# VH-VL binders against Large ribosomal subunit protein mL46 (mrpl17): the designs that were tried, part 19

Target 1, 243 residues: Large ribosomal subunit protein mL46 (mrpl17), of Schizosaccharomyces pombe (o94398)
Amino acid sequence: IQSSKPLSNSTPLKGCSVGTILIRSPILTRQPSEFEKSIYKYNAELWNELSDPLPAEFYFKKGSVGEKDWQERQKTLKGKESPFETIFGKERKEMESNKLLDSATHLQSRVTEADTKNDERSTLRSLDKSLYLLVKKSKSSGWQFPNTPVTSSEKALHLLCQDLLKNILDENSLTWLVARHPLALLKTEQEKTFLLRARLLNGLDVPNLQNVYDWVWCTYDELKNKLSPSSWDSVKNILSDRL
Below, E stands for the ipSAE of ESMFold2; O stands for the ipSAE of OpenDDE; V2 stands for 0.75 times the mean of E and O plus 0.25 times the DockQ between their complexes.

## First folded at step 6 (VH-VL; framework fv_zilovertamab)

Design z3 (from q62 with heavy chain S50I S59Y S105E; at its last look DockQ between E and O 0.64; V2 from the best seeds 0.00; counts 0 for: pae E 2.6 > 2)
Fold by ESMFold2, look of step 6:
Structure z3 (fold): chain C 243 residues (1-243), chain A 121 residues (1-121), chain B 107 residues (1-107)
Amino acid sequence: as target 1 above (243 residues)
Amino acid sequence: QVQLQESGPGLVKPSQTLSLTCTVSGYTFTDYYIHWVRQAPGQGLEWMGIINPSGSYTYYNQKFKDRLTISKDTSKNQVVLTMTNMDPVDTATYYCARDTSEFWEGYFDYWGHGTLVTVSS
Amino acid sequence: DIVMTQTPLSLPVTPGEPASISCRASQDVSSYLAWYQQKPGQAPRLLIYDASNRATGIPPRFSGSGYGTDFTLTINNIESEDAAYYFCQQYDSYPYTFGEGTKVEIK
C-alpha cells in the first residue's frame, strides 16, 4: 500500500487545504413503513393459514356475519382447485424459502448492533441512509470533513485527497474518488478548503480510523448539527438523503 | 472497585522486545479506555498511547509508533504493551491508567502501581 | 507537540499558607487540563480535571483555574502531606503532554 507522506520540500499554497466528503452509501433500501410492515405480517399469517389452517372462531366472533361468510367461502372452494389456490401454493413455496417469515424478524435484520448501541463511530449504523465521515483534529476543535493542507502546486488536489484518505484509513480500507475535481469550497476568512467526493467501498467491513483525534459517521440530517453553519450552507444542497 | 495490576520483566537488554501486561478488575464492567504512560527516573511523565475497550482502536505517540503495539483481551480484562528494539533511554517506570469515560476524556482517575523497566547490558 | 511549562520548578512552602503553581501551554487547550500529585515511589493521583473541577475525594483546599494557555493550581492551607511533585497535563491534542513538574517541599 502506498506511502501517505507528502514530499519533504513542499510548501503550503496560500492557506489552501483539500478535503474529502467520504460517503458510505446505503446498503439497504429504506426502513419499511408501518403499512409495509403490516403487509409482511399479513403475508406471513396468510402463509400460515394456507399451510396449517386455524379454527374460524379464532378470527371471528361466534355467530357473526364474518364467520358465516368465511364458512360459506370454504364450502364453495372445497374439492376444487382454482387459480387462487395455485397462486397461494406458489407464494407458500416462496415464503418457506424466504428468511423473512415474520415482520419482527425482518425488522431485526435492518437494525444492527451499531444502531442499538447508537455507535456513531461505526459504518454499520443506519444502513438505509448515507453516512458521511467527520473528524476532529483535537478535543476542542469542531467537526470537519477530513482535510490536509495543500503543500505545493506540484501535486494535483485529487492526488492529495487520495493521500489524505490513505493516511486516515487503515490499509484494509478501499475508497474511490468519484471525480478529480472539487464539488464544494469551504471558505474561512483566512483559509480555503476544496472538497472532493469519495465513496467507501468496504461494504460491511468497518474501517479503522487512524491519525485523527476522533471521528463520527453522520447521516445527512446529523451533518447540520455537527458542522459549522458556513460549512453546512456550502454542502447542504449538494448532498441529499438517499434511500 | 477498580484495580489495575501491571506485570512484566524489570530488566531488558538493548535491542530486546519488552512485553508488559496490565490486568484490570472491579465491580463494574471494564468498558473503559486504557492508556500507557511512562516516567524516566527523576523526570516527568510521557504519554505513550491509548486503546479502546474492544481493542479495535489504538493511537500511539508518534515517538513510539514504529516499535509500540498495544493490544487487548477484553474477556480477560488484560491490556498488553509490546515495545521492540529497547534502548537504554527507554529505562522508565511504566504505568497503565484508566480513562474516566466510555468515550474517553484524556485524563486518568485510576493508575497502576507502575513497574520499573531497566534497559542495560 | 504542545509544550507544557510549569513555574516554579521548586516551591518551598510553610504549612497553613497558600501556594500556587502555574502551567502554560504552547497552544490553546481550551479547558482540557488536569493536575496530578505524585509522591516518591507512587503513581500520580488526579487532583483537578477540566481545569477547575476537583476529582472525587480531593480536599477542598485544592483548586484550579485558567482557560486557553494559562492555568493555575492553588493549594490553600498547605499541610505536611501536600509535600509532593505536581504535574499539569493537557488532553486537547495528541500526544497528551505533561509539565516538567513542581516539587513542593515543606519550608
Scores: ipSAE 0.435, ipTM 0.762, lowest interface PAE 2.6, mean pLDDT 77
Fold by OpenDDE, look of step 6:
Structure z3 (fold): chain C 243 residues (1-243), chain A 121 residues (1-121), chain B 107 residues (1-107)
Amino acid sequence: as target 1 above (243 residues)
Amino acid sequence: QVQLQESGPGLVKPSQTLSLTCTVSGYTFTDYYIHWVRQAPGQGLEWMGIINPSGSYTYYNQKFKDRLTISKDTSKNQVVLTMTNMDPVDTATYYCARDTSEFWEGYFDYWGHGTLVTVSS
Amino acid sequence: DIVMTQTPLSLPVTPGEPASISCRASQDVSSYLAWYQQKPGQAPRLLIYDASNRATGIPPRFSGSGYGTDFTLTINNIESEDAAYYFCQQYDSYPYTFGEGTKVEIK
């Protein structure tokens, strides 16, 4: 039972920081690939073909006028996806035409105004991807994950991270820490930054960031271009396009 | 020609609220950041705050954070500064200034003429 | 806040001579420094941006130099019209801060 010598070296946490990987989750589903679309179509067709035919014998007496009428109607429906479309197709077209008139039913474009304007400060861009918050502390500083120096060893890292989020984000922004433990460690020659993962819960609101010089919401691919190589290397395997 | 013009009351009583308007012309109003800077008589320049082109973002000098509000009326090409609880120490010439670029550069290429605000009983 | 210290605060200059104004930042502001000229009763006018770039319409006799914490505005062959206050401004971090100003007087 080797007495683990108490790590007495209270080396003052000089040079340690706590940071956050703040994530806006995807709001929209991923667009299916052409391959995926083809598979879905194939499966739909297969299911349709494998569907048991209506047991006509159950509904109609063999040789009855009703059976003949049904058979004739079925001939007219050959090639049409649903017999209901033949009967109610006019009504559906009218409903579709009325739906076209109802501006409310227009599927909103997956492309937002923020996308069109390339507004990197908006949480309303790239709705099908995760966004990661990067900030600048000053104009001369590089893009980095939000962070604050650890001034006291008495306060837990997750609490410091909560304070950081509260300090940077608007009061209306809701965040939660995914875990109380650091996800990643960024090591520079002068500083160690422990990164905790957090999520933005109200991703449709544009946070008004405070106490930073500038900010951007980056996709996973964009992070590579903005982060330092060392920072990127530390997080590239932990983050993804959709988290 | 790019023009900025400050307008508002020249006299404010102590504890009252100051409202200043910066009217902008000569360029696309929604493309540039606007700053407010004040200068007390015989003193240096003091940066107060910034508003983004859309009006959705503001940043204030912490010295004024609790009293200062900057807003934008795009329909009128105006930026409005509101400052509460005015004190004689707030007597100054107030300037609105345009950020030099459509981007966040941080230096000012065009200034208003300034408006003197005196806080006195 | 970053403190900007200008020296001297008053600078009497003879026409035709050069004038130099120093601005020191309490922190490293890289090249994010601007110089303004302010004449009495007028708004400030941008002279130099990014420490060394002349603004549009500014005469060549105005030049800026420096990086980090120490900056200098130089006016070569000073003219009577150059009598004014000169301010440095850092824009590296919020809040933006100005120097105290230097009064250039024409002897």
Scores: ipSAE 0.646, ipTM 0.832, lowest interface PAE 0.7, mean pLDDT 86
ESMFold2 (binder alone), look of step 6: mean pLDDT 90; pTM 0.923

Design z4 (from z1 with heavy chain N52R; at its last look DockQ between E and O 0.51; V2 from the best seeds 0.00; counts 0 for: pae E 4.6 > 2)
Fold by OpenDDE, look of step 6:
Parts: sequence; structure tokens; C-alpha cells
Structure z4 (fold): chain C 243 residues (1-243), chain A 121 residues (1-121), chain B 107 residues (1-107)
Amino acid sequence: as target 1 above (243 residues)
Amino acid sequence: QVQLQESGPGLVKPSQTLSLTCTVSGYTFTDYYIHWVRQAPGQGLEWMGSIRPSGSYTYYNQKFKDRLTISKDTSKNQVVLTMTNMDPVDTATYYCARDTSEFWSGYFDYWGHGTLVTVSS
Amino acid sequence: DIVMTQTPLSLPVTPGEPASISCRASQDVSSYLAWYQQKPGQAPRLLIYDASNRATGIPPRFSGSGYGTDFTLTINNIESEDAAYYFCQQYDSYPYTFGEGTKVEIK
């Protein structure tokens, strides 16, 4: 029974910080690749070809004038779009012709105003990708994940992280901690930062962050350009373009 | 030429709300941050807050956080400062100033002439 | 908040002599320091930005130096028109803060 030496609780965790990887999830589906589009098209065609022919016997008596007429019409339709498409195809084409849809459901552009303006402070940019919050504590400081020093060893890291989120975000911003345990550890010569994962639940733009100098919402690809090499190396395998 | 001009009441009663307007001209309104700075008589300068008209992002000095609102009217090229519960200690010359860059630089190249606001019964 | 301390608060100078004003930050503000001149009844005027860069239209006799916590505004060959208040401002972190101001008086 090796007496586990009581971890001497006394050394203030000098040099430890708690931070958050705050994620805005994708709002839009990913655009399919050309390959994916081709597969979908192929599958659609295959299903169409494999569809059971209309049981003509159910609708027409064998040898009836109706059956012959139907067969003759089917011959004329050979290679042409389904009779339904010929009858309703104009309406479908008209329905597919965005002109009628143009009047009612203006499909909002996947490109937002924030995208066009390159507003990196907006959560409404890059809707098809995950966004990650980076902040500057001062003008002289680099971009980093939101973090705060651990001042007391008595408070759990997830609670400290919640406090951090409340301190940085607007009161109206809803966040959720994915786990109570750190996801990553950032080590510098002087400081250790434990990063917890959180998600922004509000699809709305976070209008203002508090108690930071500046902030940006970065895509995964943009993170590598803004983070320090050491920070990036610590998180690059944990994060993704769509998380 | 870049111009900033403050306008508003010169006299406010205690507990009332101050509203000041900064009208800007001579450049694209949405491209630059506008800051509010006040100066009490015979005292130093105090930064109050700022707004970027593009996106309407605001920054406040925590000292004023509960009382201060900065807004914009893009159609009029105006920034509005609203401060509630005015007290005689809030008597000051209020300035609006433009940031030097379309990006957040933090120093001010153009200033309004300032408007004196006196809080008295 | 970062406290900016200016010394001296009053500086009497003789025309033609140099004047130096010190500004000390309570924290490291890198080079993110500006100097302003304010004449009575006027708005502040930007003199120096980023600790050492002279603003447009500012005479060469004005110079800024420093990095980190200690900064200096130097006015070479003081002229009568240089009688004013001078303020330093840090813009490294929010809230932006100013020094108390230095009154330069011509003897």
C-alpha cells in the first residue's frame, strides 16, 4: 500500500491559465464537390432506371384498345422525358425556372454581407464552415484563444471557463461547454493554458465582445495564419474545417 | 477636408440623459472609427468609447458602461452619444475624434471642436 | 487600467531652448503611444504617433522617443507658439488612457 504522498496543495498554480475554443458551428451544408454531384446524379439516374415499370396490366385489360393506345403512346415517348414530365414538365421547368421561385423564396445568397465586406468580427461569415474565436488582449499581444489566469486552485477549470465566457460575451450570448475537461494544452516557456471546447448556440451575430482589445472569428484555415506556431501545433489535430 | 462637429445641448439637468451628435464629412463615413473623449474643466482627457460605423461595433470604457450608448446613423453620417443619469461631475467638453486608419489604430488625427456640456440644476 | 504619468506637470521654458516631457506607463505599452498638443480653447492636435512618428504637418522640432514604459517628447528650439498643454496617450489596451498633461509656458 504505497502511501500516495499528499499532493502538497500549497503551490499556487503560478503560470496556469484556462482558455476556451469557442466554436460557431456551420450554419449551411457544405457545397458538394463536383465528384459528389456526379455521384448523386448517377445514383438518381440509376434509381430512375431501376424503377418498376408501370404495371400496365393493372390499368388496362390485355388486348384492350386502351392498352394499345397506351403502348403506342409509350413508343412515341421512347427516349423522351416521362409523360409526366411532358405534361407537367413545363410547369416543372417553370417551377425549376427560378423565375417563379424568384418571386416568393429569394434563396438568400450563401455569401453574406460579412463575407463581402470581409468582416472577420462577424459570426455571420463563412456560413458553411466552423468559426473559431480568437482575441487580442492588447494591441501588442498576438491572437490567442480567449483565456484567463487561474487565480484559485479551488475553482474547477470548467467553472473558470464559464466565467471567462460570461466575461467576454454579451449577456444574450448562449454558450455550451462540450466537456468539463480540457481538450488541449498550450505550453509556453512561461505559461500553461488549458483549453476547453465550447459552442456558440446563438446563430446570431455576437455584437460586441467585452474586456478584449479585439476579436476575430476565424475559419480553420485562417487559424494557422493568426496563431503562433506553437499554439497552432497544439490545436491543429483537434480542430477541423467543420466541427 | 475631413471635418467633425459635435452638436447637442450645452445644459443638462441632473439625472437627465445627454445626447450628443457627431457629424462627420470629407471622407467615407463607414471606414473609420469614431471615438468620444471628454475633458472636465482644467482636467485631463478621458476616453469614453468608440464605434465603427461599419458593422456598428462599439467599445466602451467600463466606467461608463452602464450609462453610455454610442450609435450611428449612416444616412446622416452621424454618431450619437447617449449618456444617462447625468451628474455635475459629468460637466466637461465632449469631443468626437476620428481614428487615423480604417483599421483600429487607437490614436486620433482629426478632432471636433468640442462641445461644452454643463450639468446643473 | 494603464496609468499614464507625465513629468513635469509644468514646464517653463525659454525660447530657443529644448524642452523634454516624460510619460511613464504603469504597464508595457510597446510603441503604442501618442502625443497631443492642446492650446487653450482648442481641441487636441496629434503630434506624435507610435512613440516616434511625427504626424503630418508637425514641425521637425517635435520628436518622440521611447518604448515599453518610458517615453519622451522633445521640443527642440522652443518657439512662442509652442506654449500649450501636452498629453501622452496609450492605445495598447482598453480603456485608452491619457497622461495628466504638461503645461509648457514660455518665460
Scores: ipSAE 0.506, ipTM 0.772, lowest interface PAE 0.9, mean pLDDT 85
Fold by ESMFold2, look of step 6:
Structure z4 (fold): chain C 243 residues (1-243), chain A 121 residues (1-121), chain B 107 residues (1-107)
Amino acid sequence: as target 1 above (243 residues)
Amino acid sequence: QVQLQESGPGLVKPSQTLSLTCTVSGYTFTDYYIHWVRQAPGQGLEWMGSIRPSGSYTYYNQKFKDRLTISKDTSKNQVVLTMTNMDPVDTATYYCARDTSEFWSGYFDYWGHGTLVTVSS
Amino acid sequence: DIVMTQTPLSLPVTPGEPASISCRASQDVSSYLAWYQQKPGQAPRLLIYDASNRATGIPPRFSGSGYGTDFTLTINNIESEDAAYYFCQQYDSYPYTFGEGTKVEIK
């Protein structure tokens, strides 16, 4: 099924949904070995050379709506942290702080208030692991990745996924859709759900509850206990490749 | 021993903002969700929204989302309902009620006595 | 929104006899249904939760049954103090919704 552009159809697609695997990436690295410490020192020096933003033409075709939005956002963000500074600046700061602290101090400082309270709804829990967003549509329904029905073939799946993310998150949240194509298909008796990967770059950890009953931010290991066996089997190997 | 008590103005003019306070005692404030439910005179009950004081998680009935805010004051064991742009159709008795657990049961075992709010010029 | 329909809306009763109140949900709510009693000038009181479980301190003459969309509150051996409004409430999906109520009155 082609999903990169709208189709010229007059009928809704039956039993199809688009969903997202929304990931809060680890904020902390694991405690490095001596070999890994030397690599981090080298990468920190190299990262200083990569701090400059890439030209907009690298990300967008010339004259596109995406380029215009990006350019206007850069003007608005003057004096604000850019997405690249957010991603790489935080990682560099953590690497530098690790050089100033012994490993015992780093281990103890990596536990947050959300960890001590086991707050599964907080994105500040388990800072050294990836967290995945699951939602419920009702109290009686199971946990699932956020999704929305595909009711028209006029819109590409990645655009529907962006709309889904806007409906689930606060309007000030920043996400990055990693690729425009699905990475997984969940298939049940009567429905197919195409899953796209996205990352949470910045934003509120409390979803917009208008369209969901409940939510949880799960580690990889916790997904097995939350998802149906069929859904877990469909994603376990794809997600296990993540660092 | 568990007690919930609503407090606030009994009369509000149209377009003004209502602020109601639910004061809680007899149990650990952060362990239970608090819900707001209203009842127009001679009518049934209408769920408005809720808050978990631990973590400040809030849930709203979409009918009220644009003008309803539920917040907490943990130092006083209080939950505050704020509703903007009041209209005469909002005349009702407002209750706060306790959910039966921190895990969101959805039904309410303890209720406040209610406070009547009349919206009129 | 899930519409909760109660039948009857008014129920005259004779002390000592049983009475039944029906509640129908517009969608399947599993067992996530509660029943409340409300006397004039008072807040509601929880009677039944999860369709069939009596709340603490509720007399055994109150019982609930049902699953999915059709639910029943039964009051055996009606007493004069049972004259009140009775409401069902679903808590499967947001927003939580209540029935319009059934007025139970002594004949």
Scores: ipSAE 0.208, ipTM 0.633, lowest interface PAE 4.6, mean pLDDT 75
ESMFold2 (binder alone), look of step 6: mean pLDDT 90; pTM 0.926

Design z5 (at its last look DockQ between E and O 0.02; V2 from the best seeds 0.00; counts 0 for: pae E 23.4 > 2, placed apart)
Fold by ESMFold2, look of step 6:
Structure z5 (fold): chain C 243 residues (1-243), chain A 123 residues (1-123), chain B 107 residues (1-107)
Amino acid sequence: as target 1 above (243 residues)
Amino acid sequence: QVQLQESGPGLVKPSQTLSLTCTVSGYTFTDYYIHWVRQAPGQGLEWMGSINPSGSYTYYNQKFKDRLTISKDTSKNQVVLTMTNMDPVDTATYYCARDLGSSEYWSGYFDYWGHGTLVTVSS
Amino acid sequence: DIVMTQTPLSLPVTPGEPASISCRASQDVSSYLAWYQQKPGQAPRLLIYDASNRATGIPPRFSGSGYGTDFTLTINNIESEDAAYYFCQQYDSYPYTFGEGTKVEIK
């Protein structure tokens, strides 16, 4: 006599979970060549002379006479006040806060204390590689991507994913959900898990996880050793072109 | 401010009909399910039934189906519980509760409860 | 009807210590499980929904876990105000059913 629960979203609700592939992007890109080191040094010197970085690539072709003349002029401007900075004071303050977030990557050491200690709970490991968050829900559970069950509720999958991240990360952690649509589906005999991609925006601030028994930040290669064979097979090709 | 308030008689004689009213305020009355749950003194909670936002569908615990009617008066922001042929075992505190679901689906758990009204069934 | 079995039925606690309450369903209810707190003479208060999500305004010392048939409510750093009855509820299938409750008392 009693009807089944009505379904309003496009995904199966019963036996269904949503999870997050949470990525700490590389803070150092790769070993720079001598040429790249010279360009980076040039950009750092420009930063000291200007409020905002102005990449030479946007103004001049590589090696042109105009590039050298522009570089000399920028060095002459050191210490001078511009009326344009006064006019855009609000925008400048907001850009400075964004620069503080970016400055975490400015001249970072390639090897950290976390690397020497092999601290798998730190986002400061392997700064030149992506790190992926795996969690345990209990002492006896296996390593898995963070996830939460999906039920008949008012919340869409991407909102459930945001709630999941708010519940497991501390209040000061920042994340960006890359898209509202799932990237992948993990399917077992009993359950389906839709995975959404998210980015950790903490920079050098190591997040403190909550509401999980344990966690690790893994490189792509380390995922194979932590995940179940079926979970690894489901994600290995999806993530391989993003290393 | 979401508020639910039960009202009705505190004493009913055996075989009589109970009528309880749940008056709702502090949200758009037509957007949520309302449920009735009872609790015998010193006992656990027992779900009785629910009514959808428009009042067009009702869902009953089969234990009460032949005795229980839930109806909705949108003009008065009220949900009415009617239960026939009361018995001393029906002595309980009766709560109305709001389901967090939406107009398209229900959730099945209750984020706001009324204060409850004790109904004693005795001769 | 799905029977919800709570363990323990009575739980004496000392302030500052953690406590755990177990709820077992007689059938798989996936994540359709809520936890309520009820103080004497008051209506229940929603603590946890969908097995693991804290309701609005609930302190972080309350957490829920589980899936399928086995569920746990954990209260970390017990406070004196946490003395109450605690009930689980399944909402996978009609009729919705509640556990018999766990009485949490300050030692």
Scores: ipSAE 0.000, ipTM 0.365, lowest interface PAE 23.4, mean pLDDT 72
Fold by OpenDDE, look of step 6:
Structure z5 (fold): chain C 243 residues (1-243), chain A 123 residues (1-123), chain B 107 residues (1-107)
Amino acid sequence: as target 1 above (243 residues)
Amino acid sequence: QVQLQESGPGLVKPSQTLSLTCTVSGYTFTDYYIHWVRQAPGQGLEWMGSINPSGSYTYYNQKFKDRLTISKDTSKNQVVLTMTNMDPVDTATYYCARDLGSSEYWSGYFDYWGHGTLVTVSS
Amino acid sequence: DIVMTQTPLSLPVTPGEPASISCRASQDVSSYLAWYQQKPGQAPRLLIYDASNRATGIPPRFSGSGYGTDFTLTINNIESEDAAYYFCQQYDSYPYTFGEGTKVEIK
């Protein structure tokens, strides 16, 4: 019965940190590519051509003046998607042009004020892309994922991450941890950072982060320019433009 | 010439709310961060908080987080400091100061200061 | 919070002599240190920024040095007008913090 030597002194995990990849999901759908637009158009046309013509026999007696009129109208409508667009399309365009001036739900520009101002601190920028939160702990520090040192080995990493999020974000910010397990490990000579994935549930602008020097919401492409090469290399395959 | 001027009550009762206004002139108001710094009589300087040029973001010393609000009125070129639950320990000269940084990036040091306004908290 | 410690707190100086004030940070603040002069009844005036850069209009007799945790303000050829309080300020991290101040007095 070899006395299993008591696993000695829990060396405080010196140099371990827990961090979060906090994601603001895309709010808007991706703009279709020209190829996608062409496919959609093609499919729409195909469906229109394949749609069974209304059995004219059901509505009109064969040889009736009504049938002839309908056939003539159908000839004029050949190639037009909807008879309604041909008959009412001009009036609708005119009504849409006149009434749409007043009541036109101004399709809010996909470009936000934050985009125009290049406000990188806003969650309301780049609505069609995922945003990733980076922070600076100090002016002298580089951009990094939010993180905190692991001070106790007794508390689970996901709980530490929740505490981190609570400390950085306003009380009104809702976050969700996607998993309780780390997604990535950032390893430097001096420090190991376990990164957990979290999502921002409210698309609300988080105006004031706490306990950080500065912050930025970065797109996937922007992360490469702000993160250290080692950090980027560790996360580049895990993250995407739309996550 | 760049000018900052603090204005507000010189006397506040305990538990009351302090409101100070910093009026700025001589430069583009929306280009610079504004900071608030106070100095108790015979003591050092204490940074309280700051507001970005657009007024969208504020930074607070955690010591004051629960009772300090900084806001900006761009139409009047004013920054307003509001502090609740005033105590005699809050007796100080209050300064607003301009950050030397740009609209995008604050420097963290202050090139222009107001003259300061003394606020006494007493019953 | 980063604690800024100034030494000495009082510095009597004879006109024409140099004066040196030390500022120590409790942690590394890189070069993100400023020095201010404050005369009685006046607001602080920026002297030095980024540890060694003189602000606009500041005489050459004022110089700053240091990096990391230890910084020094040097005033060469002290003049009577230099009688004031001098404060260091770190701006590497929030909250910004100031030293206790050094009173420079002319003998």
Scores: ipSAE 0.746, ipTM 0.885, lowest interface PAE 0.6, mean pLDDT 86
ESMFold2 (binder alone), look of step 6: mean pLDDT 89; pTM 0.924

